VH-VL binders against Exosome complex component rrp40 (rrp40). Designs and how they scored, part 34

Target 1, 240 residues: Exosome complex component rrp40 (rrp40), of Schizosaccharomyces pombe (o13903)
Amino acid sequence: MAEVEEKGLLSYYFPGERIPDSIISQDGSIRLGPGLVFQKKDREEEIVVSKAGRLHQTGKNAMLIDSRTKRYIPATNDQVIGQIISRFAEGYRVDIGSAHIAQLNALAFENVTRKSRPNLNVGSLVYARVSLADRDMEPELECFDATTGKAAGYGELKNGYMITGLSLSHCRKLILPKNTLLQTLGSYIPFEIAVGMNGRVWVNSENLSTTVLICTAIRNCEFMSDEEQIKYCKDLIKKL
Key: E = the ipSAE of ESMFold2; O = the ipSAE of OpenDDE; V2 = 0.75 times the mean of E and O plus 0.25 times the DockQ between their complexes.

## First folded at step 17 (VH-VL; framework fv_solitomab_arm2)

Design r3 (from n3 with heavy chain K99S W101L; at its last look DockQ between E and O 0.01; V2 from the best seeds 0.00; counts 0 for: pae O 11.6 > 2, placed apart)
Fold by ESMFold2, look of step 17:
Structure r3 (fold): chain C 240 residues (1-240), chain A 120 residues (1-120), chain B 106 residues (1-106)
Amino acid sequence: as target 1 above (240 residues)
Amino acid sequence: DVQLVQSGAEVKKPGASVKVSCKASGYTFTDYYMHWVRQAPGQGLEWIGYINPSGGYTNYADSVKGRFTITTDKSTSTAYMELSSLRSEDTATYYCARSYLGSGRYFDYWGQGTTVTVSS
Amino acid sequence: DIVLTQSPATLSLSPGERATLSCRASQSVSYMNWYQQKPGKAPKRWIYDASYRATGVPARFSGSGSGTDYSLTINSLEAEDAATYYCQQYSSSPYTFGGGTKVEIK
């Protein structure tokens, strides 16, 4: 995932992320709780996240990662946005925010053969459909429409910006054919959007500033009425 | 099945206007951009512009701005392209083509084309 | 505007030969597509996002490339492959096309 602003205390962190020096006390030895480890980088020690969760300060010089954020529970035919974690000859492991890492077969794309398969990099975002959901097994993903076999907008999401942590109710409203927020924004500015039932939304537009503005509108409008959304969007557009 | 059916061929004199229609069927009209592309005889493809039917936003190539107007009628699921002040250089086949409003960066369905001939 | 330069303009080959069509962009693009067009017909979606074949496109077609340099390869040319092939970028408007490569069968 990409982050727009510098993370701080109580922000959500993913494994491998560095804890900014701005939130680390320099008045003494720091004690790391679960989810944090010291690593040496360029002859300097830094604190990195070892498991996903929110950073909490538990004492003057004590921190830990609280991993008690609700996980996405896969359901068959959900549209999701995933991030490629690792690559294998037969496919990819994909993080979708569920308890288990999802699988995406290299052949699960429109009209692909073993000789003409996709080449997705670790860290890439993909828009996919959940083809198999089981509480105790790794979910399976496909980048084609189940009925037609066509790509239908699934596949690698390039450029753009992704936000996370949106409710299922909000995501369901965003995929409606005449969503008020998206229709209003679409009357003023061009953009592309992919909505995942895993609480992830990807937006792409002509530049990052506009993309972030659209993402902010999506996040801020969750509990607004249609009338409030229209007014809010018109006010935001004036600032462009 | 998705279909884009365009209006018939037009023969026009220089200085006239032409309005080409593109009637869509088999999908939700407002969920997709509608693009217009032209092709002069024996030449390549030139992108003209698009409309977002859900909100009415239009975007045009700078090379064609000012003479082209793209519109839609949601009630009939029809897109229109109007070209004013016709010149002999506007003689071409004009295509409508669909793309996803969301992700999916390609033209997946094309109309059959409408030939516009400008001659006196 | 992103300019796409296709080469060669015309490629005349015998059945069974390997055809390679080139498309060079004036700047890096993220989404490059290919369309097939036969005379008197509308273009058809052929290759999307550099290397994915549209439904119905035979496996002898393959696309490759990234950044500014892209190619379409027909591994063993067949008579029905005679057509003009256009590359097209969909990374930013205006969504420009290349000039086309006409493939002829001897």
Scores: ipSAE 0.302, ipTM 0.691, lowest interface PAE 5.8, mean pLDDT 85
Fold by OpenDDE, look of step 17:
Structure r3 (fold): chain C 240 residues (1-240), chain A 120 residues (1-120), chain B 106 residues (1-106)
Amino acid sequence: as target 1 above (240 residues)
Amino acid sequence: DVQLVQSGAEVKKPGASVKVSCKASGYTFTDYYMHWVRQAPGQGLEWIGYINPSGGYTNYADSVKGRFTITTDKSTSTAYMELSSLRSEDTATYYCARSYLGSGRYFDYWGQGTTVTVSS
Amino acid sequence: DIVLTQSPATLSLSPGERATLSCRASQSVSYMNWYQQKPGKAPKRWIYDASYRATGVPARFSGSGSGTDYSLTINSLEAEDAATYYCQQYSSSPYTFGGGTKVEIK
């Protein structure tokens, strides 16, 4: 039976997870590299993971998350999961794991007016569709279905965790209607999922433990047969 | 550079047990699957099992199920395969092979092989 | 189990000739790979995901196929290409290999 190891250095983290104080040097100022951010919670500052990956210490007081993700090449109509990296007057700059930062117009949502536009924060996750992909241009995103104009699941992804670095083929399999893994997991635990074609998957469930479990299953089952996936999931569920 | 270095050749009698090792270096050991593949003399390749990155899940081919056991030691970045109840037909060169967990499903790096001879 | 049948078992050709190796699966598969093995050596990843050359593989090698039928082609054989080539599916466990095609250079 797979045992859950205590998270520390070189451990895998998901966005939103707190870095344990036990692995943070208390000697002086800490410098955060990619994938880590300071967050204030209950008047205390904590270090939170913003990108999925393994935690590395690069210096005495320096840390980063290594996602080891290949660069995503944007394609028109791809559904992608992005992270807001900055705000400007007309919208947002969004990291979608590509060479270029994508643009998301504040009005690129269902039934949005200037007065009712979503107010996304830096660090927020969005499920979006690539509306424009050109090698010489920044990708453009929209948070509605191209055909219906409806949100259709696109928009801000609140709560949950984002898995990064998944293969495109794995993501493609996850979106199939009869996915063995997701069906098996769903039979035990209700959860929400958004699958991006940029190798990112977002999951949300009733609590942190179940969400992490589901994310673990999604990552670990990539090379398993259907029978193996079922067995693996059942074994994981027993740990809850 | 990624390397998989296996233990030396073994000669055993039928019914005996042997444990083969595969030491990994040059990459994060717990990020990849480790597979074992064997090749009988003058024959083709046969997949016989794997262990997942965490080391908590294994799967075996029917031909070795119940007799072979794959394990890992994360502290030493070493994968093991214990062969028990050895038979003459288990005579083969055994390879460990890393399975890439990124884009694509394939064995990207192989050990040099360990020859196990089972003879009376 | 998915059975992979490779043909021919042995292929003897002269330098400069074109070689075509076939791999047929008993059912539709994904993630077909090819490995090159020389005598006394471990296999090497050669073609992955049906059509992609591994790093260091010469351009004269190509892979194609889908579903149940896959092939590896050597456009112009060189002496160094003498080896046994195995196809392997990573679609479902057990992750089976074909029987191999031995390429000999006359």
Scores: ipSAE 0.000, ipTM 0.490, lowest interface PAE 11.6, mean pLDDT 88
ESMFold2 (binder alone), look of step 17: mean pLDDT 93; pTM 0.952

Design r4 (from n3 with heavy chain K99S, light chain S51R; at its last look DockQ between E and O 0.21; V2 from the best seeds 0.00; counts 0 for: pae E 11.2 > 2, placed apart)
Fold by OpenDDE, look of step 17:
Structure r4 (fold): chain C 240 residues (1-240), chain A 120 residues (1-120), chain B 106 residues (1-106)
Amino acid sequence: as target 1 above (240 residues)
Amino acid sequence: DVQLVQSGAEVKKPGASVKVSCKASGYTFTDYYMHWVRQAPGQGLEWIGYINPSGGYTNYADSVKGRFTITTDKSTSTAYMELSSLRSEDTATYYCARSYWGSGRYFDYWGQGTTVTVSS
Amino acid sequence: DIVLTQSPATLSLSPGERATLSCRASQSVSYMNWYQQKPGKAPKRWIYDARYRATGVPARFSGSGSGTDYSLTINSLEAEDAATYYCQQYSSSPYTFGGGTKVEIK
């Protein structure tokens, strides 16, 4: 079954993966930054990833792997935000910021049949639940509630913006009932939010400016007291 | 039971001002946005603005921006819309409608409507 | 602004027939809602988030769609279904309505 993988700049790579020649400038000497190494295979030189992360081009002939993302360790029943990185016949490979790529079955949605399965694109965002987490297996995802079988907010995340690189502790605080920050923001601007336990948060609101504002608040309020958060949000809203 | 009760019909001349009220009951007033929607005679629905639960933030449609003002009185659980610089095209039935600040982006309860007629 | 185009403007059908109302958005939207309005009355929430029936809405009503294309279907029309139906998007301000589809029962 032909796996369609679209990898390029800003794509996520794992150790041992080869950088495609199509991404590598053929003009001049290539400078490898952190996370990339030259390897000789069958008398040909290839660039191989040594650290997991996103590929960045820093110049015409300079590349590096950005591994700043804290490694998420999948746990059963965790809600996570993932990015579709490839499609195969049975479903999708999903980057959830863990050491292993997760699998999402095409039928792992509410009321989905083989004929009505969602058609997700590479690069699409999904809110999913970890259904299987094993050290020896790729994590498995589902886009429905385990108890009710309903979508319950799981599925494709359309529009909005995804915040990455949040601490896991911050994400855990965000999912608490009656979160001061989210309630305060919501009292001013209606918004939709998905919080992943993998350090990712997705936000959508009435317009781009408000979405950015909310994202900024979420990112900046991690170490603020409740009182500080309220004040910060009020001040931020005044700037709109 | 949730109820939104609006003030009575108004007849005004062009250039005048009118203030319509929407009294809410049966729920926590500060948990919901209050929206205003109007409907010209024989025409469709037009969203014209909202006020957030705290009453500190408003948003208006371009068609009424600068002329209409939405406010709330938390002590009486009442939302107001002041229509200024009235025009003939502002003749319509005006509805208040609530929406929750959190999950669920829809208008679940509506007022009975207030007819505002602008005539020379 | 997101423009919602409803079609047809008027739909005249007999009891028992199937009615399909269309709502097309000028751009991809989220939180598409439908409201039923009878003459001289305020609108009522009917379908929310594209596919969910409001409390009290008969099972013969269904909603579907995604992106830019949405529909409301009445599987078997009843006399009481005569009304104007409006679609409304809550994706972005201004929260626009469609022009409405008037359903008449012959």
Scores: ipSAE 0.037, ipTM 0.631, lowest interface PAE 3.3, mean pLDDT 89
Fold by ESMFold2, look of step 17:
Structure r4 (fold): chain C 240 residues (1-240), chain A 120 residues (1-120), chain B 106 residues (1-106)
Amino acid sequence: as target 1 above (240 residues)
Amino acid sequence: DVQLVQSGAEVKKPGASVKVSCKASGYTFTDYYMHWVRQAPGQGLEWIGYINPSGGYTNYADSVKGRFTITTDKSTSTAYMELSSLRSEDTATYYCARSYWGSGRYFDYWGQGTTVTVSS
Amino acid sequence: DIVLTQSPATLSLSPGERATLSCRASQSVSYMNWYQQKPGKAPKRWIYDARYRATGVPARFSGSGSGTDYSLTINSLEAEDAATYYCQQYSSSPYTFGGGTKVEIK
């Protein structure tokens, strides 16, 4: 008898497609990597594809889209957000959206020894600095400040939500100390943010709805003037 | 070199108020949350609340809401904590502590502490 | 509020002994930190994110745990380790501390 085949892991998805509930674990929070976003529809939350590519689930509650377009080109000293794809005895393979998968040594954390090595799970997000960039080689990452050796905000990003596909120009504006959007949002909403030069931004707040609202604001404000950003943020806050 | 330098010890009577300052240097003041934590003599640490200097947003522990006010002055890179209607149980050392507004979720630098003594 | 229960309240041990400090959270947390405090001084960042040592912290210190159960271990106690150690969660406001474990050297 003929059976209906549902799209699954490693299937190719196009922007706008919903991820089937049958491949989404329901035993906890879910982490979305590049190419996936949360979308609210009729008071229910769905996971929707934002970039064309193959669906990868690299942990029980973590997924991403492997796209062959709009690749990040690593540059030394860039701050990036990566997703742990696999681990081995001496470190991790990390997706940062570049042509090559990046490497993160298990000892590349503040004051860590072989006996106290980190144990990051597949699917976890990390905030890291590019320590080696060469277009023909795997990039290397470190989770400490090159000058001080301190973590300085690098390391595992727990909880929260990541958006992708932001332009480099937008990301550079977001990391400025006087960024109008973030200052305006911060005056109303407590949140944490990490900005990667690989077009990825991670946000965490006390609940998912607020986190998604902040991510929506970040995504929608790229080409707005400062005045437009302030008005947009104030109008958006009224919706919560 | 990051430094948090707090104002000097205070002796107050019940019902008065106190304002403790925490002057920051060696970093961009608006890039970090500033927290306040107190410690009664011989006791543990109690989180009071924080301020995000870039927008002035504050958050307080429910157990202390209503009497604490946390503010900043960006021009002097100084955070303040004001406690009104002082009671004898408010006798404590008050610390300011910095946390990164990104994912490094810990208090990485602390002020030296300000002892507030409330006595009749 | 997430309540952190530390035990024991006091550890009195000889130099060279292994000390294990426990911290139990009332619900699962994502970020657990440890601070060292010596008398008359402000706390110092000691262990962050459960398992990582801050710069300058001796290798004899290690942290472990996940979910609700966390520990700090000193694998060969030295005189300078005498202090009170506090766990602290930074997963949700209010960012609460445990009651502390005072480590004393006999």
Scores: ipSAE 0.005, ipTM 0.551, lowest interface PAE 11.2, mean pLDDT 82
ESMFold2 (binder alone), look of step 17: mean pLDDT 92; pTM 0.942

Design r5 (from n3 with heavy chain Y50E, light chain Y95L; at its last look DockQ between E and O 0.04; V2 from the best seeds 0.00; counts 0 for: pae E 14.8 > 2, placed apart)
Fold by OpenDDE, look of step 17:
Structure r5 (fold): chain C 240 residues (1-240), chain A 120 residues (1-120), chain B 106 residues (1-106)
Amino acid sequence: as target 1 above (240 residues)
Amino acid sequence: DVQLVQSGAEVKKPGASVKVSCKASGYTFTDYYMHWVRQAPGQGLEWIGEINPSGGYTNYADSVKGRFTITTDKSTSTAYMELSSLRSEDTATYYCARKYWGSGRYFDYWGQGTTVTVSS
Amino acid sequence: DIVLTQSPATLSLSPGERATLSCRASQSVSYMNWYQQKPGKAPKRWIYDASYRATGVPARFSGSGSGTDYSLTINSLEAEDAATYYCQQYSSSPLTFGGGTKVEIK
């Protein structure tokens, strides 16, 4: 199964988006897999995405949207983005996209006491570090640097937008100090970003439109060269 | 009030083993790391090891690595340190200490200490 | 390992005098803690994160420093201040203590 990547085109699609004709077979023998549907609009037939994901070609005239991501396996000291799913006396249950639900102690924050501990809600996002990863135990999270005890950017992620389903390899590239994509985007638009090793990225900017644009760029540039990324970003920004 | 109460003094021969306990009270045991620090007679403080609240993570000083084992019993809110293959240089007062969460990474509460004497 | 060197090893001063205790780290640390220990007793948290006094610590005690150089100062010594003071870091594993400074009151 090969991803259908056309230079200059979006490789990640959202529901309702049209697949460009340039990448669709015109011989009438196209087979649509999961995530794609035929839609008639103004007497024209078009292929529309019904599920968010990457476009893959499964055959000469067959394509589908792949929304499946590999399950994250927690590793000690990984930074991850989690979502609070429940509260208990000692802290929070956190979904980090792994097989097991993680635990976040209510005191696992910088300069936190029992009286001053953060009050997170179900559905809240947190940027945290995996402090314990064991096959026989639930993963444990902390919202401070393991060495210094400082917050170091860990904590509740307020506002913004979370990208899910990114490849782990892509996330690893994003955290590199000299990331061309992020540097390029940052040169045009100020934004905040948290990169999780669990295939999740959180972005916040001045407004929703710019945030979505940045997220779109992050999703689509995974397999682009530096030069391609720069060009893509420039073109994308022109749409603002 | 937070209290750490340790087991009594021990006298052992070289090569023997001893297990020291530290019973915690006055707080949620699983909220804090427990550390062990020792002090030889007339000497300074030496960090020995730590255990995370769940008991699934431990770290040891090189001087005791492979010989000392730290464990916890959540049901009794007790931390343990087993000292094996004892040497004369292990003669010291051993303290358990609770490590505070946050930027300070300091020990806010200490046990009263357990003296372990290793003599032939 | 980060080595913490405290100086002097022993400090003998009279009541009312100013005491300055030094703690030097072999490499830069993010913060430093100090403990007071009296004979036969467990250490007590005294100064944390370089400059903050623990609860119950008299105002005559102060801490300062950054990077590799830290100090604890007692502005006007009192008899009750006689103790050994240890600096401690955990900016890098393993956690380490200084050798201690024994403060004696003449």
Scores: ipSAE 0.011, ipTM 0.501, lowest interface PAE 9.5, mean pLDDT 89
Fold by ESMFold2, look of step 17:
Structure r5 (fold): chain C 240 residues (1-240), chain A 120 residues (1-120), chain B 106 residues (1-106)
Amino acid sequence: as target 1 above (240 residues)
Amino acid sequence: DVQLVQSGAEVKKPGASVKVSCKASGYTFTDYYMHWVRQAPGQGLEWIGEINPSGGYTNYADSVKGRFTITTDKSTSTAYMELSSLRSEDTATYYCARKYWGSGRYFDYWGQGTTVTVSS
Amino acid sequence: DIVLTQSPATLSLSPGERATLSCRASQSVSYMNWYQQKPGKAPKRWIYDASYRATGVPARFSGSGSGTDYSLTINSLEAEDAATYYCQQYSSSPLTFGGGTKVEIK
């Protein structure tokens, strides 16, 4: 019979996996870095992986997940946040974090003509929909709703602040109409948000300091319960 | 006006190679994918490959993979195809076609075609 | 690979009659394009994204369909419409064409 190898330090972990007790230090409290969270389960604390990657020990009682930047795999009708890399007469080349650079036609906007098209500069952020996806081809993007032809919030994202590297599951939770974190923050602070299935989130609010705080909250709350999110948001808002 | 002009007809023996040119004019060559499509006598259309001239990305159909190469010369706005180890089944008219940049992903301009005949 | 099946293979009709050309995909596609090809000539852009006529295509041509079922209709056939019509998908690699429908005028 083959011996079963238990996962340990430097093993690869997926979100939701529990860290084995055999590698948890007994000499004091454990401090968790990015990719790891404490979770109460059946009156016991356990350490659960929140981000795919390899487990690293960063000190005697400190651990983190070292995540490689995950390449986005385009899917038709995904909303994505892209950054304009280059422009030319008929359109744009756009970074969306995929293996191939995406293409955005200059006419792929609501009510645009050759004379009235948006003039996007290199470095601009754009909220777009994947109109064509194939593993071996450059993706295509459009800045209108496929059914209605209306912008529907797609287009240039002006000002604001973007964070990257969020998991797909986190992004899916953020787009839910009754997301606890966003509803709680929204009750205290007016802000705009765009969520890309490519692990990118853009926020804009009254000023950069507030915007960065909102982005930090979004990043930190992935595995919090609803009650923990509400408390976290209230504590964070006191610092404004 | 957009125009794609291909090189002239070729007659080849099995095992030889053929190189066909497609000179583009009337648009910015590097902004559009160029595709190659062939049509055997009396038959339908078969896609055989594509190139993005701006980055050199290529993709080939399995039917010609390993024998087919697409290249470009940006300075002359010209795409080339080369098919090696020719077989009688490669007898066809070869078209270059520009991919439309917009949604729907169709070929909006075609070359006049280059007939390649492979016979012993 | 997505197989596009066109029917009928040949459609022989008199001028003024309504022609309907079918294109069925082996799996759902988001977009379907059509080309007209006359003997000895390169294919020409005709219908894109299922229903949009390319520049210069007569209004008697219309395209429709979604998912796996697409059609091209000529609502009053003219002598100049005699050609072979190909459907084409580009929703996933590899790009494929249908086998064509040859439209003949009696």
Scores: ipSAE 0.000, ipTM 0.444, lowest interface PAE 14.8, mean pLDDT 82
ESMFold2 (binder alone), look of step 17: mean pLDDT 91; pTM 0.930

